# Designs tried in a protein design chat: VHH binders against Transcription initiation factor IIB (tfb). Part 10

Target 1, 335 residues: Transcription initiation factor IIB (tfb), of Methanocaldococcus jannaschii (q58192)
Amino acid sequence: SVDYNEPIIIKENGEIKVVKIGELIDKIIENSENIRREGILEIAKCKGIEVIAFNSNYKFKFMPVSEVSRHPVSEMFEIVVEGNKKVRVTRSHSVFTIRDNEVVPIRVDELKVGDILVLAKELPNIEEDIEIDKKFSKILGYIIAEGYYDDKKIVLSYDYNEKEFINETIDYFKSLNSDITIYSKDLNIQIEVKNKKIINLLKKLRVKNKRIPSIIFKSPYEIKKSFIDGIFNGKDAKVFVSKELAEDVIFLLLQIKENATINKKSINDIEVYEVRRITNIYTNRKLEKLINSDFIFLKIKEINKVEPTSGYAYDLTVPNAENFVAGFGGFVLHN
Key: E = the ipSAE of ESMFold2; O = the ipSAE of OpenDDE; V2 = 0.75 times the mean of E and O plus 0.25 times the DockQ between their complexes.

## First folded at step 2 (VHH)

Design h01a (from h01 with S33K S55R; framework vhh_8h5u_2; at its last look DockQ between E and O 0.01; V2 from the best seeds 0.00; counts 0 for: pae E 11.7 > 2, unsure alone 64.1 < 65, placed apart)
Fold by ESMFold2, look of step 2:
Structure h01a (fold): chain B 335 residues (1-335), chain A 121 residues (1-121)
Amino acid sequence: as target 1 above (335 residues)
Amino acid sequence: EVQVVESGGGLVQPGGSLRLSCAASGFTFSDSKYAMGWYRQAPGNQHERVAIITRGGSTNYPDSVKGRFTISRDNAKNTGYLQMNSLKSEDTAVYYCAADEYYWGSEYDYWGQGTQVTVSS
């Protein structure tokens, strides 16, 4: 079973989004007409939700969830692997390891530092035709990461030295016949944009929540790539105040076949997450038998006892695969 | 106030054809272009998307209707269409037209009242 706050990418009613597994399951149980109980375990049927699971070819797909469950717990274990990817699970929960070139389940209480875990190398890239172009997608990424808007204007702030990105932003909004005002103060540039059509689009995409919109998770590869470039502002690393946005970004990176390391920091009592894009740090651990799989194999760095977030642990059933992807970095969990 | 109204439903035998129309009005954008979709709902089920056409003219269909249904749009008449061929009893449902300025990858904002399509011997 998994901790309340663990991120999971889902498809629900035509939307793809990253949610907290505990929030999702609590809502399903609370809205269920009939809850089955097996001891302390509460179980509800689930319709209309898909999660990512691997098939017999070791490829990830969205697959339907048949049931969800929760039970009270008093302790969890936080497993940290290479790249500081992490997940909180119960002692009895099974994850996947590799032994003698075979992928096998293993219980958390049997793990030790140095053991190899199976994680996602990439995730399914679902693509739909969309009206959002590459330039807007890049600017959308920047707005979500750094920007502000209200009913009247969009405000984008840049360091003075980001000349190429500043010019790109100005050119884009000029092509849309926008009213643009530029303010400079010290080493910072502010671009104020008035365009009601774009503001209405940002509202429909719920951009104020600072989360990756569903349309981006369903966009063509080049649109996803441009959005990521906007988030990172042309750099290979980005610091996020929002853990949820950092988690979204990790899942999106996996859709474009990239990976990242995570560095948690505290700045002026504010917890932040540095995500650094990488391409090849994990290649030297691939096994010949599984080179065509969607898996990456990472060593455990730490196993720590921690307190559960909600007093409950959560699980779900994927009947055709009996696994799912969750956690900060894309862990494969047995169910 | 955006309003869409469906028409053209009815009773048809299996293998038959119907053409549904969707008249749109009240959109406040300069070029009269908009995205449209057709959805259907059988009793006791959630709605299912059966066709979309983006503002730019790209179309998409689920496998259940691909090759049998065709969405189109006449911008001069502010009217969208769903041509339904080779109808099966499983196509029986209330069909809804939906519209928005752009296709966002999610449910559309503006929906019609629905038109019944019944495929029965």
Scores: ipSAE 0.000, ipTM 0.355, lowest interface PAE 12.2, mean pLDDT 84
Fold by OpenDDE, look of step 2:
Structure h01a (fold): chain B 335 residues (1-335), chain A 121 residues (1-121)
Amino acid sequence: as target 1 above (335 residues)
Amino acid sequence: EVQVVESGGGLVQPGGSLRLSCAASGFTFSDSKYAMGWYRQAPGNQHERVAIITRGGSTNYPDSVKGRFTISRDNAKNTGYLQMNSLKSEDTAVYYCAADEYYWGSEYDYWGQGTQVTVSS
């Protein structure tokens, strides 16, 4: 079972989004009219939700969830692997490792530091024809990362040295005949944009601050890439104060076959996440099927006993796969 | 009522350390609308930004304090911090905490009365 806060990418009613597994399952169970109880385990049937799972060819695809479950739990284990990707799971839960040149499940209580775990190298890239252009996508990425909008205006902030991107932004909004006000002080540039059409579009797309809109996850490759470029402002690394945004970004990167390392910085009680884009594939074993797989193979750095976030552990049933991708960084978990 | 209150200043020897606090009320630092920064003003000088946390969470420091100062926030306490290490005489100033929709030094939406930091032997 998985901890409440573990992120999972789902497809629901045609929309792709990243959610907390606990939030998802609690909602399903609480709204279910047919809850089955097996001891301390609460089970509900699930319809209309798909998760990412691997098949016998070691390829990922969206697969339907048939059931969800939760049970009380008193302890969790946090597994941290190379690149500082991490997941919290129960002691008896299984992750995946390589043995005898095959991917096989292994219980968490059998794991040791230095063991190899299977994570996602890439995720299914769903592409639909959407009415978002490349320029807008990039700007949207930046708005989500460093800007904000309200009913009246869009606000974007830059360092003075980001001249190229500043100009790009200005040019874009000028081309749309926007009302633009530029403020400059103390080596900072603030661009205020008034454009009702764009603001309405943001609303229509249900753009939320510090989250990737669902539409981006199903956009064409070029749009996703442009969006990511906006998020990172053309850089290879970005710091996020929102864990959720960092999680979203990691999943999106995986959809475009990019990987990343995560550096968590804690100053006082605030957690900041630096996500660094990488093009290198990390693997310890190179077999043909494994090489052609959607997997990366990372070494466990730490295993820590931790307290459950909600006091419950959560599971999904994925028929015909018996696995799903979840966790900060795209762990493959047994169901 | 919106209020920002700085604290933690004082007299310190060169090479010493101080931690400044900025308590906010009436608004939240973690709001995506705001960047948070620390500014200082020495007598006869203009306000100088010494640290900033952007809306996205990135931190920036001028070369004058880079490696010595660290800005942070506690969202639960709605408090900003400035850890100052290896203090120098030139760091003597009144330090202000600011939250702003814009990244401006002198026209912040919210800032306090400041806290005096004096570095002297």
Scores: ipSAE 0.038, ipTM 0.438, lowest interface PAE 3.3, mean pLDDT 87
ESMFold2 (binder alone), look of step 2: mean pLDDT 77; pTM 0.773
ESMFold2, look of step 5: ipSAE 0.000; ipTM 0.351
ESMFold2 (binder alone), look of step 5: mean pLDDT 77; pTM 0.777
OpenDDE, look of step 5: ipSAE 0.021; ipTM 0.277

Design j05a (from j05 with S34T Y104W; framework vhh_5j56_2; at its last look DockQ between E and O 0.03; V2 from the best seeds 0.00; counts 0 for: pae O 12.3 > 2, placed apart)
Fold by OpenDDE, look of step 2:
Formats: sequence, structure tokens, C-alpha cells
Structure j05a (fold): chain B 335 residues (1-335), chain A 123 residues (1-123)
Amino acid sequence: as target 1 above (335 residues)
Amino acid sequence: QVQLVESGGGLVQPGGSLRLSCVASGFTFSRGSTYAIGWFRQAPGKEREGLSSISYSRGGSTSYSDSVKGRFTISRDNAKNTVYLQMNSLKPEDTAVYYCAAKWYGSTLYDYWGQGTQVTVSS
């Protein structure tokens, strides 16, 4: 079972989004008319939800979830692997490792530091024809990362040294005949944009502040890439104050076959997550036979006992796969 | 539309205490949010000054100006979308209109302001 806060990428009603597994399952169970109880376990049937799972060919695809469950729990274990990807799971839950050149499940209580775990190297890249261009996608990425919007305006923040990007932003909005106001204070530049059409578009796309909108997860590769460029402002590393946004970004990167390392930091007493894009695949050469798989193999750095977030542990049933991808960094978990 | 409403102001004697409240509507302050709420004040004939701020990001970082440090405490109730300013050991110099304001994390400017509440410290 998995902790409440573990992120999971799902497809629901044609929309791809990252959600907390606990939030998802609680909602399903609470709204279910037919809950089955097996001891302390609460089980509900579900329809219309797909998660990412690997098949017998070690390829990831979206697969339907048939049931969800939760049960009370008093302890959880946090597994940290190379690159500082993390997942919280119960003691008896199974993750995947490599033994005798085969991917096999292993219980968390059998794990030790130095063991190799199987994570996602890449995720399914769903691409639909959408009505957004590359320029907008990039700006949208930046709005989500360093800006906000409301019914009246879009506000973007820059460092005074980011002149090129500032100019790019100004040019973009000018080209759209936007009302632009620029503020400068303490080496920070803020651009305020009033453009009703763009604001309406953001609303239409259901853009939420500090979250990747679902439309991006199903956009063409070039749009995803442009969006990511906006998020990172052309850099290889970005600091996120929102853990959720960092999680979203990691999943999106995996869709475009990019990997990243994560570093938790404290800046001015604020917890932040630095995501660094990497081109190097961390793989054990001994596992070359699996290089063509959708898997990446990372060593466990730490196993820590932690308190459950909600007091419950959560599970999904994925028929015919018996696994799903979840966690901060794309862990493969047994169902 | 984002609205901030201050309350809790009034007349108090020197050495007294007041608790100000700032209720936000149309602006969700929840776990994981990257907003900040600040308290400001403006006395007659003086410039507006920042007093305290609290972040809604993970960790809920707080800050205080030197003028109020040790006397004022900022806190939040996410469930009520309310930020509080507990003011103790009030002095006549603390007489001012007090404002709460909200900003997006990373911004230097507060974009949303309340109407203000009068605090008068007098014997």
C-alpha cells in the first residue's frame, strides 16, 4: 500500500492529470454505493480511471483500474533512491527489483540500502491535436512556474538579469496587443499583462496556478518541450516551491524521455525542490539486456520509517498488469 | 475576485493587546499554495510599512519587522482562509490603519489589499 500523498498520474474521462493517490481513492470510496469490507480493508469498484503500468514486454501503457482500496496504517517507509526520487509505502508492499536479469517483486521489509529498484525511464507520450502553439506553450510554462493569473491580469516575475526572456515575454504579449505594465523593485522585474483573450484561454484550459494543466500532458511533443522550456526558462535546473508542481514536471519530463534529479532545499526557511534535468541515464551496465525496456534502475540510498500522512494506506488493482507507476519520480509498484 | 477583509481593530490602552483578522475570499490558501499574506500599517503623515508576513508554502515561513518583533505574532488558519496578527504590548506609536495584503510567491508586489482597520493606542 501507498501513502496518501504519493503522486500518481491518471487518465480520467480522457484527461491526464497527476493526483494524490489518497485523495483519489478516498473520493472513490466515499462516493461508492457498494463498498466491500474485508476486515480493516475497504474496497470499492471503479470505472473510467486508468493508470500507467508495465506489460510483459516491459513497456508502459495506460491500463484500467478495476478496484481501489484503503486500510488504516500506523507506519510507512520512505524509500529514497539515486537522484533522490522517493516513495512512501507500507512494510509489506512490494516494489520491483532485478534478480537473475529478471524484473521481480520484492517486499519493502526485504529491501536494503544498495538494492536496485525499477523505476520509469519514460512514460507513455500521449499526443492529441490541440489548439495551442509553441510560443503560447512556453509562456504558459513560465506563467505556471513564476507567475499567476486572475480574472483581470497575468503577472510574471523575473530576475533583473533575465533580460532576454523578459524581452521575449514583452514581445509576445505586445504582438497580441496586450496592455503591459512593468514594475521594477529590488532587482526583480514584474510584468503585468491585461489581455482578456489570453485570460479566457487560460480559464478554458482550466489552468491552475502552480499545476501543469491536463491539456499539456496530452499535447504534441513539441508543445510539451516548449512548455518545459518555459518552466525551466531555458535552464537545466529549476527550484520549485510547490511540491505538486515539481511532481507534475517530473512526470511530464518522463513523457518526453527526459530524466531528472531532485534536491530538497531550504531557502529563506521555505522548503523547495530543485529539479535538475539530466540526459544521462543512470543504469547498471550489468543490466544492459534491459536497456531497451522502459525501465531505469536505481540504487536505494535510504529507507526510513515515517508516519503515514492520513493514517491510511492505499492500493489499486490493475488487472492483467498487477503493477502501477506512482511516487515522486515514477516508481513501479506492485498492486 | 480576490478580496481581503480586515477586522479586529479598535481603541486600546498602552500595554494592551489586539488581534487582527484577515479573511481572504476568492483566493484559495491551502497546503501547497505559494501565496503570502502580509500585514502593513500606515500612520497619518507616514509611509506605509510592512510589519509581518506568512507564506502558505510548505513550512509556512514568517517574517517580522524590527519594530514589531517580539510583540506581534502572525498566524494562519487555512481552513478558514484567515490570517491573524496578534498584537501585544501596544504603544501609542502603533496607532495606524492596518492592512492585510496578498501576493503570489516570487512577486515583490502585493496585488491584493484589504480596506484596512483602524488601531488606536491611547490612554
Scores: ipSAE 0.000, ipTM 0.238, lowest interface PAE 12.3, mean pLDDT 87
Fold by ESMFold2, look of step 2:
Structure j05a (fold): chain B 335 residues (1-335), chain A 123 residues (1-123)
Amino acid sequence: as target 1 above (335 residues)
Amino acid sequence: QVQLVESGGGLVQPGGSLRLSCVASGFTFSRGSTYAIGWFRQAPGKEREGLSSISYSRGGSTSYSDSVKGRFTISRDNAKNTVYLQMNSLKPEDTAVYYCAAKWYGSTLYDYWGQGTQVTVSS
């Protein structure tokens, strides 16, 4: 079972989003008319939710969830692998390792530092016809990552050496007949944009939540990539104050066949998350099925005993697959 | 501990040259979260003026204010963790305290400042 705060990407009612597994499961159990109990385990039937799980070809797909469960717990184990990806799981929970060129479950209490775990290399790239273009998606990413808006204006800040992106921003908003005011000070350019139509669109997309909108997770590759380029502003690394936004970004990177390392820092007495993109990923495996799989194989750096976030541990059932992807960095977890 | 230290200031005649250095300690420009390093100056009774920046993204792009374009050149040496400002054709109007500053990824401002080095251009 998995800790409350562990992120999981789901499909629900045609929307793709990243949620906390504990929040999702608590809500399902609270709204269920007929909770089944097996000892300390609370179980509820689940319909209309899909998670990512691997099939017999070692490929990830969205697959339906049949049941969710929770149980009280007094301890968790935080597993940290190469790249500082991490997940909190119970002692008896199984994760996946590789033995004799086969992906097999292994219990957390049998793991040691240096052991190999299976994580996601890439995730399914769902593509729908959408109405946002590449230019807007780049600007949207920048607004979510660094921007500000209120009922009257959008404010974007740039360094003088970002001339190309500044011109792209100005040209885009001018094409929409926006009122644009430009300020400069201390090698910074600040662009204020007044356009009620665009502000209303940002409200509809819930951009103030500073989360990746579902339409981005469902967009074509080029839109996803343009959005990511907007978030990173042409850099190979980005510092996030929001852990949730960093988690969203990591799942989106996996959809475009990129990966990342994560470095937790403290800047000005606040915790932040540095995400560094990795675009050239090599599999250290010889068997063709493993080379062509959606997996990467990473060594455990740390195993630490920790306290559960909510006093509960959470799990879900994916019939036939008996696995799902969750955790900061995309761990493959056994049901 | 993060620190920027300027050096290379001094007294010079009009038309002369100086090379300023900005050395970082407690972090590495090219491996950390540094987006850009900028040079600024402030003369007594004047507002601080941004002069030049060099990025640690986009292939090391540079920018210059109109007041120094063509006379000043910003450059970097990642092995020495140092950024330079080569100042040529100096004018009395260039007299000021010169600062280097760092801008982090995700920051809207230059938040890390050195203590400054005095440059005086006078006969």
Scores: ipSAE 0.026, ipTM 0.593, lowest interface PAE 6.5, mean pLDDT 86
ESMFold2 (binder alone), look of step 2: mean pLDDT 83; pTM 0.846

## First folded at step 4 (VHH)

Design a01 (framework vhh_8h5u_2)
Fold by ESMFold2-Fast, scan of step 4:
Structure a01 (fold): chain B 335 residues (1-335), chain A 121 residues (1-121)
Amino acid sequence: as target 1 above (335 residues)
Amino acid sequence: EVQVVESGGGLVQPGGSLRLSCAASGFTFSDSEYAMGWYRQAPGNQHERVAIITRGGSTNYPDSVKGRFTISRDNAKNTGYLQMNSLKSEDTAVYYCAADEYYWGSEYDYWGQGTQVTVSS
């Protein structure tokens, strides 16, 4: 079972989004008319929600969830792997490792620092015919990472040296007949944009939540890539964002076959996450059977005992797969 | 007034067919520049998407209805359709039409009031 705060990417009613597994499961259980109890375990049926799981060909697919469950817990373990990807799980939960050149489940209480775990190298790239401009997608990414908007205006701040991205932004909004005001002070450029149609679009996409909108997770590769370039300020290697946005960004990167490392930082007692894109890709050349798999194999750096967030641990059932993807960085978990 | 209105619901036997219509009126954008979707909700069940069609004409369906349901539209009449074949008792629900100038998954600007579909012998 996993901690309340573990991120999981789901598909529900045509939307793809990253949620906290505990928040998702608590809502399902609390709204269920028929809760089944097995000892301390509370179980509810689940309909209309899909999660990512691997199939017999070692490829990830969205698969339907049949049941969700929770049980009281007093201890949790945080597993940290290379790249500082991490997941919090109970002692009896199983993850996947490599043994005798095979992918096999292993209980958390059998793990040791230095063991290899299976994580997602790439996730399903859902590509619906979404009509969104590449330039808007990039600017949307920047608004979510660094900007803000209200009912009257969008505000974007740039370093003076980002002339290419500044000009791209100005040209885009001018093409939409927007009212644009540019302020410069020292080495900073601030662009204020007034365009009611675009502001209404941002409201529909719930951009104030500072999360990646569902439409982006469903967009063609080029739209996803442009959005990511916006998140990374037009090709920076690193970005500092909230934990929830960092989780979203990792899942989106995996959909476009990219990867990143994560570093937790503290600025004025506010937790932020540095997400750093990596250009080197781990290969499965040492495991001929898995050369075409969607898996990456990462070494455990730390196993730490931690306090559960909600007093409960959470699990879900994916019929016929017996696995699902969750956690900060896309861990493969057995169920 | 800007709105979408469903019609065509009713009672049908298992294995039967039904065609739902979604008429749009009063839109402030071009008749060819809107996305449209069908959603359903049955008592005790979650609200779910059953079909979408984008401004470009691309369609998408969940596995539960793929091969049985077909979404289409007639831009000249500003009307969308859902053709439902091989109906099952689990298809019983209130069906809603939604339309938007910008596609946003399940959050559309214009929603109909719903039309009841009951599959019973």
Scores: ipSAE 0.000, ipTM 0.220, lowest interface PAE 14.1, mean pLDDT 83

Design a02 (framework vhh_8h5u_2)
Fold by ESMFold2-Fast, scan of step 4:
Structure a02 (fold): chain B 335 residues (1-335), chain A 121 residues (1-121)
Amino acid sequence: as target 1 above (335 residues)
Amino acid sequence: EVQVVESGGGLVQPGGSLRLSCAASGFTFSDSYYAMGWYRQAPGNQHERVAIITRGGSTNYPDSVKGRFTISRDNAKNTGYLQMNSLKSEDTAVYYCAADEYYWGDEYDYWGQGTQVTVSS
């Protein structure tokens, strides 16, 4: 089972979004009229939610969840692999490893530092026919990474030395006949944009501050790529204060066949997450049978005992796959 | 004042056909080109996409109706259509027409009131 805060990408009512698994499952169980109990397990039927799982050809796709469950837990383990991707799981939960060139499940309590785990190399790239241009997509990435919006305005924050990006932002909004006000305070430049049509569009698209909107997860490759370029400000790495946004970004990168490493840092006593893009991924040549799989194989660096976030551990049943993808970096978990 | 109004629903036997119409009015576009979608909801089920057509004419269908349903529009008449063939009992639902200037991923400003389709022997 997994910890409350583990990120999972889901499809629900045609929307694709990243949620905390514990938040999702607690809501389903608390709203269920027919909770089944098996020992300490609370189990509820689940309808209309899909998660990512691999099929018999080792390819990921969205698959329906039939049931969700939770049980009380007093201990949890954080597994950290190469690239500092991490997931928190119970000792009895199984992940996947490689033995004799085959992908097989292994219990967390059988793992040791140096073992190889299976993670997502790429995720399904859902491409709906969406009429968003690349320039808007890139600017939306800037808004989500470097700003916020409300009913009246879009606000973007930049360091004084980000002249090129400041000018690109100003030119874009001027091209849309926006009311632009520039504020400077110390070494920070803030751009305030008033444009009712753009604000109404952000509302229609259900854009939330510091989260990747569903429409981007469903957009064509070029739109996703442009959005990511906006998030990263044309660079290979970006520091996120929002862990949830960093998690969203990693799942989006996996959809466009990119990967990432994570580095947790402390800057001025605040916890931040540096995500670094990997655009060219190589498979292990000795795993020829798996060369066309959606998997990457990463070595365990640390296994640490941690406190459970909610007092519960959580699980999903995907009947035709018996696995799902979750965690900070896209771990493949057995169910 | 933009509105969309569905028509053409009714009772049909399994294997039958129906053509739904969606009349759009009040658009500020001079050429009547717009994005349109058909969505359905059956009792006990969630709202689901049936077909879309973008302003540029691209179409999309879920696997459950692909090959059986066809979306089209007559731009001169401000009317969209859903041709439904080889109807199954599972197609029983209220069908809604939605319209917008552009397709924004199932997020439409204008929705009709719905028209009932019942497939029963």
Scores: ipSAE 0.000, ipTM 0.254, lowest interface PAE 13.8, mean pLDDT 84

Design a03 (framework vhh_8h5u_2)
Fold by ESMFold2-Fast, scan of step 4:
Structure a03 (fold): chain B 335 residues (1-335), chain A 121 residues (1-121)
Amino acid sequence: as target 1 above (335 residues)
Amino acid sequence: EVQVVESGGGLVQPGGSLRLSCAASGSIFSSNDYAMGWYRQAPGNQHERVAIITRGGSTNYPDSVKGRFTISRDNAKNTGYLQMNSLKSEDTAVYYCAADEYYWGSEYDYWGQGTQVTVSS
């Protein structure tokens, strides 16, 4: 079972989004007409929700969840692997490792530092027929990362060194007949955009949540790539104040066959997350037989005992797969 | 070698019109793909942005001049213009042309020496 705060990417009613597993499961259980109890375990049937799981060819796809469960817990273990990807799990939960050149489950209480775990190298790239402009996608990413809006205006802030992107942003909004006001002070440039149609679109996409909209997770590769370029502002690394947005970004990177490392930092007593895009990935020589899999193999750096977030641990059942992807960095977990 | 030169200032009566010109010269302006802005400063007041035109040709104005002033450029002559209509006494100031390969508002790399505009009877 996993901790309340573990991120999981789901598909529900045609929407793709990243949620906290505990929030998802608590909602299902609280709204269930019939809860089954097995010892300390509360179980509810689940309908209409899909999660990512691997099939017999070691490829990921969305698969339906049949049941969800939770149980009281007093301890958790945080597993940190290379690239500082991490997941919080109970002692009796199984993750996947490599043994005798085969992908096999292993219990958390059997793990030690230096063991190899299976994580997602890439996730299903869902590409629906969504016609959004690449320029809009890039600017949307920047609005989510660095901007805000209200009923009257969109506000974007830039550093002096972002010359080309400042001009690209102004030219884009002017092409849409927007009213633009520009302020400059010191090395900072602020752009205010007045355009009711664009503001209404941002409201429809619920951009104030500062999360990646479902439409982006379902968009063509080029639109996803442009969105990521906006989030990263043309750079290979980006510091996020929101852990949830950083989690969204990692799942989106995996959909476009990119990877990332995570570095948690403290700036002015605020926890921040630096996500750095990875150009090169490495594989253990003994695992080359799985070169066509959707898997990456990373060594455990730390195993730490931690406090549970909600007093519960959570699990879900994916029929015929008995696995799912969750955690900060996309861990493969046995159910 | 890189130079920005204003012209067209002068005395005009309230309600009148005036057209300022800004000639940009030097290697960085040969493509006509650069940002340009007009700024003004009246005695005792802070420096104020009047108009900008971006590298891509998009324009922006503060509310104080919007609808009355128009910034444009002539690509063949590498010259920018500020057309000022319905002039008011509060438009009296020294007007500066600024240019840069990219836009920064008041932090352009190249500035003209200024041209005086006086609106009075």
Scores: ipSAE 0.000, ipTM 0.197, lowest interface PAE 16.7, mean pLDDT 84

